# VHH binders against Uncharacterized protein MJ0119, part 1

Every score and structure here is a prediction.

Target 1, 224 residues: Uncharacterized protein MJ0119, of Methanocaldococcus jannaschii (q57583)
Amino acid sequence: MDSWNMKGSKMVDVNEITKYLPGFNCGACGYKRCDLFAEALLNKDVKLEDCPFLLRERFKENYEKLKEILKIKGKIKKEEKYIGVIDGYEADFLLKPLPNECSCRETLLIMDKKELKVGDYIRYRPLGCPIPHFAKIIDEYHGFYIIHVVGPSHRITGEKIEYKDVGIAIVVAFEGIVEGKVPEVGKTVKFIPKHCMMQKVHSGVVVQVEGKRVYIEGIDLKVF
Unless a header shows other numbers, all headers, positions and changes below count from the first letter of the chain; Kabat numbers aren't used for antibody chains.
F is the ipSAE of ESMFold2-Fast. E and O are both the ipSAE of ESMFold2, at different seeds. Each is the mean of both directions, binder to target and target to binder. V2 is 0.75 times the mean of E and O plus 0.25 times the DockQ between their complexes.
Where letters were taken out, [cut] stands.
The coordinates of atoms that the task and the answers printed are left out; those that the model quotes come from them. Centres of patches stay.

## First folded at step 1 (VHH)

Design i03
Fold by ESMFold2 at other seeds, look of step 5:
Structure i03 (fold): chain B 224 residues (1-224), chain A 122 residues (1-122)
Amino acid sequence: as target 1 above (224 residues)
Amino acid sequence: QLQLVETGGGLVKPGGSLRLSCVVSGFTFSTYYMAWVRQAPGKELEWVSSISTSGGSTYYEDSVKGRFTISTDNAKNTLYLQMSSLKPEDTAVYYCATYPDLSYVFGEYDYWGQGTQVTVSS
């Protein structure tokens, strides 16, 4: 079905174009995926005929529809996609830090938590991530530690920070601000924490929502 | 012991250019991706760019596309970030990092570089 704005003007986006493409993601047009070809069509970087399958009889109706659609001078919308760099998996949204905080909050279960307190700086390796993290403990809650990831600033500023090495820690929760569609409580989601150096897709279950602020538990680095 | 050493940071005027280098040394293992990440004081850690060391595929955060170029020279074990059209908003400590193959046993290896300061001001 056609989409319309309040004044009756048609709006064309990548999804409408992609609907009428063959969908083979074959690369024959010079783009690895058909949605990339659809974006190129919207930007007038390519011709419809650059997809060799659109010239076949089985796609003649699609070709004519696409020709009609691409002649429309309406608003062009590009739907944002959040693609993890490591695995190529799609996430539902990005998770940003809370306002004026340097990272999303992470909640850690620390195996060797002897003599840790709020304000301490720690070095840990998240279970499932090969990259050591440097963090500051900002709160403690029922045997868990809430932290900000602060980076290894001791190496560039010369600041004498003693990082307690706690070894492997389990990241049991993330808290932050959704960039994208806000999920409902109870939903299993895929997300990329904006501070993640590897841009890896995480998964978890939304436990709490307040506006765009979400708390996600059951963290896993695997994408289902 | 894996070591990552960043160089090439400094003070540059808006619109200027810098090339960051990250020299990798230590244990021999398969590295899947290398990345540049940055952090300004009091700001979030921000992924900047990644490259597949085996295939040369490159990825960029939207705000740096067309301005930054990531590359490697595997013969020199060096990762580069060529930065151009620099803006004050690019001011940060830049770190390089790697994602090693987890099938090997690691000690407490440092998969981060030490960082290099980039300051963009008039």
Scores: ipSAE 0.061, ipTM 0.555, lowest interface PAE 6.7, mean pLDDT 77
Fold by ESMFold2, look of step 7:
Structure i03 (fold): chain B 224 residues (1-224), chain A 122 residues (1-122)
Amino acid sequence: as target 1 above (224 residues)
Amino acid sequence: QLQLVETGGGLVKPGGSLRLSCVVSGFTFSTYYMAWVRQAPGKELEWVSSISTSGGSTYYEDSVKGRFTISTDNAKNTLYLQMSSLKPEDTAVYYCATYPDLSYVFGEYDYWGQGTQVTVSS
C-alpha cells in the first residue's frame, strides 16, 4: 500500500489494479471479469485501452492512476473541440452529470400520460429522435417528470425491472455541469450530454446558471 | 435509427443446433462491439459471447466455449451466434446488445433487441 515508487518494481498485484478498473465484468475487453483483465494487464497480454469504459470521462482518474501503477506514461488526449459523432456538428461544451449522478437530468413532458410516480422506469421516444430511451423518474415538478437515462436494460441484481412505455415525450430541459466555457443566461447553446447514446449535438437556451451548473430549456435534438 | 432485431430461436432437442441472427440498422459495425446475452426464467442476465467488429476478436463464457461461435457479416450488418451441442441449461431468451463508441454513464450494454426464445427439451 501507499507506494510512491515510480520505477517498475512489479510489487503491484492484481488487487491494486482491480481497484481502479470499472468493475462491470462485461466481457467487452475479452475477459469475463475485471480481475481477469487486471491479471492480463500485469502479464502485458492486453492494453488499458482494451477496456472501452476506461476511455470514458467518468473513468479518467482511474485510467491515469492505472497508467502510473503499470508504468504507462501516456495520457488520454481529449480533442479540444466537441464534435457530434452522428452529425459532425461542433458543440460549445459537454454537459456532464451532477456530482454522484449517473446521467444529466432531463425534464420530460410526456404526451401519452400513464399513471407515473417517482421511482418508475419508463420507455419513451424523444420527439425529434428516432431512438427509444429508457429512464428512471427521479422527481416530478408541476406535471413535468425529471429523469435519469438508464439505458434499455442494465445490470440487475434481484427483481426484473418493468418499463412503462409512455410513447412520445418532449425533452423540455437538460440540467448538468458544463465542461468548457460556462454560458450566460439567455444564450442559445450547442452541447453534447455525456449520457447521450448517440453523442448527438443538442441545442437549447440557457435559463439558469449557478457556477458550472446549468439548466437548458427549449431543447432541439435536430441541430442541422 | 439504431435497431437490433434477434431471430432464429426455437424449440430443439438436446444436442441440436440453432443459429441466432441479430440485424443491426442505423450504424456500421466498424465502430461497435457486439454481444449476446441470455436470461432464463427467474435467473440473472448472463453474458454469453462478444465480438469486436473492428478487430475481429471473439470471446466466450466458459460454459459455451467450443459449442457456440460468434461472427459478423458487416455487409449485412448482422451478428450471428451459431449454437451447437445444445443443452437444457441453454434454455433462455437471447438478446443481442451493442457497445457503441458513444459514452454512456449507466448500464453495461447500451442497446438491446427484443430477444429470441431458445428452448432445449426432450
Scores: ipSAE 0.011, ipTM 0.179, lowest interface PAE 9.1, mean pLDDT 73

## First folded at step 2 (VHH)

Design a2
Fold by ESMFold2, look of step 4:
Structure a2 (fold): chain B 224 residues (1-224), chain A 123 residues (1-123)
Amino acid sequence: as target 1 above (224 residues)
Amino acid sequence: EVQLLESGGGLVQPGGSLRLSCAASGFTFSRYAMSWVRQAPGKGPEWVSGISTSGGSTYYADSVKGRFTISRDNSKNTLYLQMNSLRAEDTAVYYCAKSEYMFYDTPGLYEYRGQGTLVTVSS
């Protein structure tokens, strides 16, 4: 079950634990200083009750706060890396959808330009990706199409979406929200779009940054 | 429109065998990878096994490797799961799942259309 959790985890800081300890550095718990005891608590080598002062009424609130902090199960910093599942490369960040949108935006060059319009649903295979995608066109711009990736629309209730099959399309840009360090304009970056089923690292050049919102062009699905 | 009909579940003793079937309709079966996913009482969904569109590549969760065999017959629009050496831990409702994606480790990305078939492994 926990093997299906692909999200990052919250981390607990030794300093946060130390702030709620009595701070006497008395050695009664077996450690010379309270910060060493805090580290041992985080490593689960000791119990809170090994500090005799935490059991006293004066420190009841500290004890209860420490119980709350220590019950938070977090991952070590190394497990917060953004590693492509299929290729094993490390990305600089995860690219998330813009607020209230179902996927990152992709900008497509569609080689078989049928009569397409905003609102159309399409099926395409990204050049360099073996997985067909299903998308809704949300904008048109100088012969490019901006899309949201959507899932297959098969439901038990019978609702059906008709997808126009446009064959191979080139993904020329991504737009989304950075989870991780925000890059500078002009930098070549490695990123994983959240909607990518393969969890494959992509590369591209950052063209625009507004806060955590980035626009990345020059997309390459093979990272070097 | 899409229909997936699981069958072949039942009560078996530990060490026994069952063969699950899934009859598919309402889509071009041969164009989709397929998976088996199970949900044990009181637990979340667990991916069990997956198979490529042609049947040439098969994948298994570590918990079932060597005991379960996934297969498909594209001419009959049918997916199979042969389960051998069953254990109490295999008790679950088993679902057939359709996917357009080639990786099979994320059950939330599969479509579940049937009611599943109950497998109970008990003395």
Scores: ipSAE 0.000, ipTM 0.093, lowest interface PAE 16.8, mean pLDDT 75
Fold by ESMFold2 at other seeds, look of step 4:
Structure a2 (fold): chain B 224 residues (1-224), chain A 123 residues (1-123)
Amino acid sequence: as target 1 above (224 residues)
Amino acid sequence: EVQLLESGGGLVQPGGSLRLSCAASGFTFSRYAMSWVRQAPGKGPEWVSGISTSGGSTYYADSVKGRFTISRDNSKNTLYLQMNSLRAEDTAVYYCAKSEYMFYDTPGLYEYRGQGTLVTVSS
């Protein structure tokens, strides 16, 4: 064991940052846990405002304390390009699944009026996409179905899964986590769902944002 | 006026079980996603679990997966949390929360939480 003369420097610890975060571990900022968000703050990968709860009146003191603690760090600098593999168009960002989910959430208008319920597996062709998709219905919303896109999982696990063929469905919304610059509500955006088989650029209007979590409606699967 | 009334807390041994209830009034319960949030003494609030409008989709924090089960009875305007295999770190005041947004697997912004019910896990 050698003697080292090192000049120590004060460094903000992840635990000090986490102490002042809301602690919900909700994923709205794009990180599964608040301590991961705290590490990202120290690495200048995110902004404090990416946690939507820090902007609430109840967390005003926490927000101001965190601003004081983080002043010794530089500003975030990121530059990324997202190019559709098939279409060659530039997107504003990638859209990732919510933490611990297998795909972005999609909202479907299903034209075939079969009786469908949460938990059902369906086969459908999205209007505007030539590739059949397989999905699990995870919720129902005002006559629409919210789904996870899945593979034909019977081939992976050997489980017997019966897919209801619902024909053509319209994808009316996407929900996920932004990889890239988070858009403002009301903006028309171009994005690539990270698990899209064709890697096509999609477009839509952002109608809700919480941190890096976005809900996008008015979906157009055609490139422009 | 939105009201949420939590009940079912108490003192329980490690490994034990409790069932929490939340009685809702002042809104159409069946049209809103719901969640449970807890706050241990001296710590920040922690989202525990969420449930879709119909009850068909449920979500859990990693710390409670496999031990807790969220459910709802829309005919009784009641949200439940079945808590099994309880641990000392589950000690907290548990709150029921109503979501105003599509993001129902988060705590619903805390604007509508009730008084809470205390769960204490100790031997």
Scores: ipSAE 0.000, ipTM 0.260, lowest interface PAE 12.0, mean pLDDT 77

## First folded at step 3 (VHH; from a2 with M102L)

Design b03
Fold by ESMFold2, look of step 5:
Structure b03 (fold): chain B 224 residues (1-224), chain A 123 residues (1-123)
Amino acid sequence: as target 1 above (224 residues)
Amino acid sequence: EVQLLESGGGLVQPGGSLRLSCAASGFTFSRYAMSWVRQAPGKGPEWVSGISTSGGSTYYADSVKGRFTISRDNSKNTLYLQMNSLRAEDTAVYYCAKSEYLFYDTPGLYEYRGQGTLVTVSS
């Protein structure tokens, strides 16, 4: 659908950009829906290549058309530094939650023998962190538990939440959206999870990347 | 050989309901997260919904949240999509997809798609 401004020049709107996007609404670019990504493209907050699927052969024509449309406007985002508040160390990037999630996903190895299920709320101390964490189990895989850190909501919201105290747990993986330079698979990285109360630099090895979404294993809560 | 066979599509009036099924074979179904993806005529594919290996976590695109329900029966190697309150914009070919567990809610993790099942919502 063509649109015009007062001077008669053709303007690009969100709907025209969205028409040529893949339409998966997958969140790999950091935006939950493709029309939000299209809005970000118009605001020059992202690069077209931040959608990993536009680089696939299936979308070659769409990518070329979008490059033509968007070549009218473009800004380069400033490279940002990420410094741990507590330890002062420089990280490679900030790790943000997936769209519409309250925290990065963490994968825990829990030492307690208690029966746990998806939906349970737990209290644990991550090995290597002195601060107890409160979390909700969102998935389970082969004896590991995938969680969102949720904080002690019973102290803030007044809701009565029963937390299972599981003692010490090992954080074996983080998953989230990179703010900063997206790392390559196999690289050792330093990162700060957005939900970290201490704002402490973490390290690990990148095992999967899709767009800005990364999965990091071999977690160490001390720098290196 | 991974095989995914979608069924249950058809013609339905706006506001109606349909239940899609996907029969899976050629892999251990219970080990993989699954998703539904749809593609309207002349448009790009759109991820609709995803479900964890156990079925304990479900995910929905904003466009279908509250109207669609994904489920699975691991004993029958079958994935389901209950579609309620259907709208004209839900008209598409619907595909089920096998996903890697790490990014099971991301369409780029599809390994295979079947032939799909056509859903047409028209008055």
Scores: ipSAE 0.000, ipTM 0.270, lowest interface PAE 12.6, mean pLDDT 78
Fold by ESMFold2 at other seeds, look of step 5:
Structure b03 (fold): chain B 224 residues (1-224), chain A 123 residues (1-123)
Amino acid sequence: as target 1 above (224 residues)
Amino acid sequence: EVQLLESGGGLVQPGGSLRLSCAASGFTFSRYAMSWVRQAPGKGPEWVSGISTSGGSTYYADSVKGRFTISRDNSKNTLYLQMNSLRAEDTAVYYCAKSEYLFYDTPGLYEYRGQGTLVTVSS
């Protein structure tokens, strides 16, 4: 028999939304699969307009139907807990991007010896995640690269973008704004980055806090 | 050992401009975020601006946003602060600082290793 907990109900709602999405699984919205985007819509992490194809005339009817579906779901009481969609674990908080930034900052260990610089666009697969990511390098830190997650074609407007494929990279840190109870430095925490395509609970150790801004190292995708 | 040498201070009129520089040695400059901190006579230190290791991200105190520009040249081991539209309230000794903190906006006390450069904004 099917699960009938609230997470199972969310997966049913995801299917209803996914039915009306374009279905290209193109990653332009920041999610590699349309069903992941559908879940992000339910969680209010993204706007419907973040899919660039829904505003085209071809998908006008789909867009209007999705507006109706999401308007109804907007009346549903928000969940009182932060539960990972894929794994069902409870997180202590959600991690949002810094103000005016398109994603949480991630710090990557990249093993490929390619020459990389700030401003480069890269394609990588995070160790522990099956979903390839596209990113822009915004800084370097002690031999690591700090990045914003971006889409493969979403930011292209008549200009060529060359993505350097760096293969597998390890996400060693996250930086963002806490939605939830702000942790203390030194605590081991469980959190969900809002841009995570799988909405998977991450764990790590808080190494710096300023107001609601946190920096978390020792990233592990396995919850202890 | 870490050495930071600020220069470029002086007397300027309100509304004027000044460019500060900081020569760094004794550490791998490109690996560290840098900050400018100022101290007005009789007051405590005030963080002014910070810059990431590569210069790709810059940060400013509200009191200087839109008027000051931080930059760095990692090939010359030099940090800069372009100060425009100067006001009397900007009068202070300016220090560059090697950041001991990740956020670039919470420098520790031991980050101030130069003697500073005096900026005086006066009619």
Scores: ipSAE 0.000, ipTM 0.288, lowest interface PAE 13.0, mean pLDDT 77

## First folded at step 4 (VHH; from b03 with Y101R)

Design k1
Fold by ESMFold2 at other seeds, look of step 5:
Structure k1 (fold): chain B 224 residues (1-224), chain A 123 residues (1-123)
Amino acid sequence: as target 1 above (224 residues)
Amino acid sequence: EVQLLESGGGLVQPGGSLRLSCAASGFTFSRYAMSWVRQAPGKGPEWVSGISTSGGSTYYADSVKGRFTISRDNSKNTLYLQMNSLRAEDTAVYYCAKSERLFYDTPGLYEYRGQGTLVTVSS
């Protein structure tokens, strides 16, 4: 069966490309294995012609097939549909982090009356989401906490992080950059935050817009 | 009534330093993000710096990054701007501003500002 992503497009993967490469693992293209070359093709780091064996008559059919596979990737990427992976609902746009930030900003109402400060790392479960989240508090606003979701950073950086477990929290707002059509203030929108581990469609009301930057309140993590 | 009183301006040589203060009254200071805005003679206003309600996040125009530091003391209802490595181009009247926008980390509309304090940087 066909795979998909948040944009609803058909994806080309490394395995589909690798099966049409010559398979010699010779290193002539600068990569020691053909599957590494296939990955580089998907990343657009190399040209198909960098494999010298694909230019030979014996591999003409393989070369033409690979050209069509790579052409299909470009065509599919032009279709911008945003479909929730878990729920199957269509969203109006993807919400990306602000420039130089690791996630969209979320505004939380934290139920547990712990002492929290800017810079603290927390573990919380959003009311309406079964997945625990990990976050860094970046600001406080009228009794709410503004956070970055920090996800698998503990696996990548090797830095030790002590998380304060604050239990259930309500996500009352999102802030980020729209990928898609920018909404008008006052509109109810459906969106997928890029950092959402479940890729679930969220809804809310747009309360501020500046260029592609939006602030959305009235968050519902369960969309009809 | 909202009152913002800037002070600490003066004449300084290029490369020098000044510390500006803004005394706030007539509103709950800790509930509002604050900004510094400057206006050079004959020019329109220019956003300089912004700070979140708690002081945990600070933001700067490219023209002042690395030279200026914004801070606040919510117990004293006071906003500060430490200005280092001053240049002639920094000559302006400096205003503190109460922000109503949730995007206090970028230039934008400001609801209220004080009367300003003049900073003059000259050889």
Scores: ipSAE 0.000, ipTM 0.322, lowest interface PAE 11.6, mean pLDDT 77
Fold by ESMFold2, look of step 4:
Structure k1 (fold): chain B 224 residues (1-224), chain A 123 residues (1-123)
Amino acid sequence: as target 1 above (224 residues)
Amino acid sequence: EVQLLESGGGLVQPGGSLRLSCAASGFTFSRYAMSWVRQAPGKGPEWVSGISTSGGSTYYADSVKGRFTISRDNSKNTLYLQMNSLRAEDTAVYYCAKSERLFYDTPGLYEYRGQGTLVTVSS
């Protein structure tokens, strides 16, 4: 269990708050851009929880840091159900990374046939997702690339990495550890990958299960 | 028909080294992830190591990490396991394994195995 102590007063700047916000500029909080929401937070016109993404597991560290910066006291709200922020659909489970990996594994079909190799960092836009992704290639398989999502690390953490821009890619599979009800092979499932920037419900067909480890193909980002 | 032929096993003393080889045929070797699996006498099979199709990514069980090195030569259709700093608990029959799936660090239900090569570590 984490222990949280109040620190001494800090000078708070809009840029420091914006640094820890998700950065999607999605408007879900009532503001067109995240820097406008950050300004509203500083002015105490809104609550931190008005950004629905900050309540998700992925943004737990961001949420706790923002509470510290804004001197907000209270318990961390634990999400008991797996509800997609964008679509409002309930997922069957969260998909977590494999042990000691930074994200679920994704398998990509890359449309631009650049010369790529394991270890390369790439920038791509998944077909069906408006958010550019940044990833490291960890393997290749029959013309597909297996990746870890790493980004946008340079925007969240300030880390600077040179990426090969491969344009549009199709996510054809996910692999990870189930948090929730473990599915049967052959079933169509709804899931939220822990690393998903938009906390969007995905769907697909389970093709392999071993314990809580699953491999899901037939990925669909338009879920109803 | 998939064929996997393991070799290079033998008797070694603790702290010694051994290199296992696996000659593969009957499939396009470079298109498949490969693994080493071992089975000690009277025990169930244990995954040891896995390697991606290109050889760019390698993975190891905690019990062998830092001591064993998996590699492959796609031009020779061979898989290798370099085993250093051997211990008595490494005594087992070692199998080369092919999988049709992406779970290269846990062999699938329908994996293909050779007859294995015995490694005995004793003084």
Scores: ipSAE 0.000, ipTM 0.247, lowest interface PAE 13.2, mean pLDDT 77

## First folded at step 7 (VHH)

Design t2 (from t1 with T31R S57R)
Fold by ESMFold2, look of step 7:
Structure t2 (fold): chain B 224 residues (1-224), chain A 122 residues (1-122)
Amino acid sequence: as target 1 above (224 residues)
Amino acid sequence: QLQLVETGGGLVKPGGSLRLSCVVSGFTFSRYYMAWVRQAPGKELEWVSSISTSGGRTYYEDSVKGRFTISTDNAKNTLYLQMSSLKPEDTAVYYCATYPDESYSFGESDYWGQGTQVTVSS
């Protein structure tokens, strides 16, 4: 469960603490400014009572509020959130490559598949995404092609890699390893493929689950 | 046509620093999300960092957060990636990429740069 909390967590902001401090910036607590004292409170380097003004009747309500705010820090649950960078939508999980693979597997319907074979490199635009992708065909499945997305390394290495331009292709499935809560078969899910260069939320329907390995069809690259 | 050209890669010892640049040409650098992605030989293609071209929001993959800084100089149409505390795991070809303006059509541009090699080894 520790890996669930690696992405980030909600916590009390130092600004919430600072607004209830007296604000005199007097240094009596050992810190030159009250916002520095607020930071030290969050780090548990000082006690609230180290500010002598908070102990006065004038600040009794502030003191009690700060006690509750600081106790909340120990009650905050870390939540793993997967937020698309481009679209701002929350996804249910990240989809990672299968072990030792360089991307999630995508299954493509390629309209111009003349002379395509396993091992070929292609350039395609996924229907629903404006960005051309580069891929290596790793398998063929009932007239579809299974691919890994790759970078266009031929531009820097000078290797003679022929990228066949197949134009628009429909992404009909994704396959990978869930990071997050594993979905049930039949559910509509939102996910971010780790290889997505813009971290955009995708959606689809889960049709197979084996442990953390999922196969998702009915792909929509644009989420509403 | 849109062009993106990465420079600044090289060989660096662990703990060292490099600054990558991506110069964008062929249109006015305006309101795009720009990204750095990377791929080591035989390894996964991995998103590293993104920025709005206005510089208002930056995003980092967890493994680089605190070590890498993405920035832009809109006057020079240039995207930067300042990398520090480099580790052998950061060895890869680094590409810059952009989410296109609606004025670009399918097949006109790849929206990727050519890449620059970063190698971190002792």
Scores: ipSAE 0.389, ipTM 0.727, lowest interface PAE 3.3, mean pLDDT 78
Fold by ESMFold2 at other seeds, look of step 7:
Structure t2 (fold): chain B 224 residues (1-224), chain A 122 residues (1-122)
Amino acid sequence: as target 1 above (224 residues)
Amino acid sequence: QLQLVETGGGLVKPGGSLRLSCVVSGFTFSRYYMAWVRQAPGKELEWVSSISTSGGRTYYEDSVKGRFTISTDNAKNTLYLQMSSLKPEDTAVYYCATYPDESYSFGESDYWGQGTQVTVSS
């Protein structure tokens, strides 16, 4: 059971792979020609999705054939049920962080917010949740603070992070990437933020959608 | 005062095993819902697994199902995470955390442990 074991890599010829690639030789995948990309696929230096054209509807059949040829046993995306662990409610989707971010973005209204700035680390209790959270302020907009939720890592590393205790804060918005059915703007939704330690169902109203990126306001942290 | 202390982290090669422990003081497990969460530097804070403190239902994040086992010893007020078939992607600080089955006033306890480092090289 070793994931790097290459069985019969010479059993699949570069030409077999190349004939199912789009053939544009456009360089969008980082290789000047599609046959070079095919060779990189055999060497497992890249993945099929690195060719942006294979993700388009026109090339859906090519993509599926290439998956079969390369014997890539990826997870098949079927409709998943998202059940809140603590409350048992079904959510419409899981909300994941934006690419390369450590949590969904939350927008906070902070009571007693003396001397806060972007880059500060805070300890806060979300109104409606008994659990203190730790966060980094990443932006400010007209008195609201946009944050990433972080763990209390200062306790194990001893590194120089001071968490300012700001008491109770109201979470007014979430922003992240939908895993599941993408909602329409204006829809009331139930969702589970991936960073939620209790996997509790939240609710709110979708106010912006761009692809799978959504912005949700009117947040209710207590759903029964 | 509620206190949670994690132990059992360490350096392990891929495919190895570790057992994490979380000793809870100040309250008994008969009152709490317990979880393991993890975070690697610069990476997502992730829920890993949960259990009722009475040793009832268990829940697992998809990537750890079949490899990790959460359990409790209520007589010792201890939560465990048995990890097997460890992968480099499991490298993180692991925290135990709790959600009481009753609401408590906002106060001085964090409901989080101090964390324990798990490193799976290379």
Scores: ipSAE 0.212, ipTM 0.614, lowest interface PAE 5.3, mean pLDDT 76

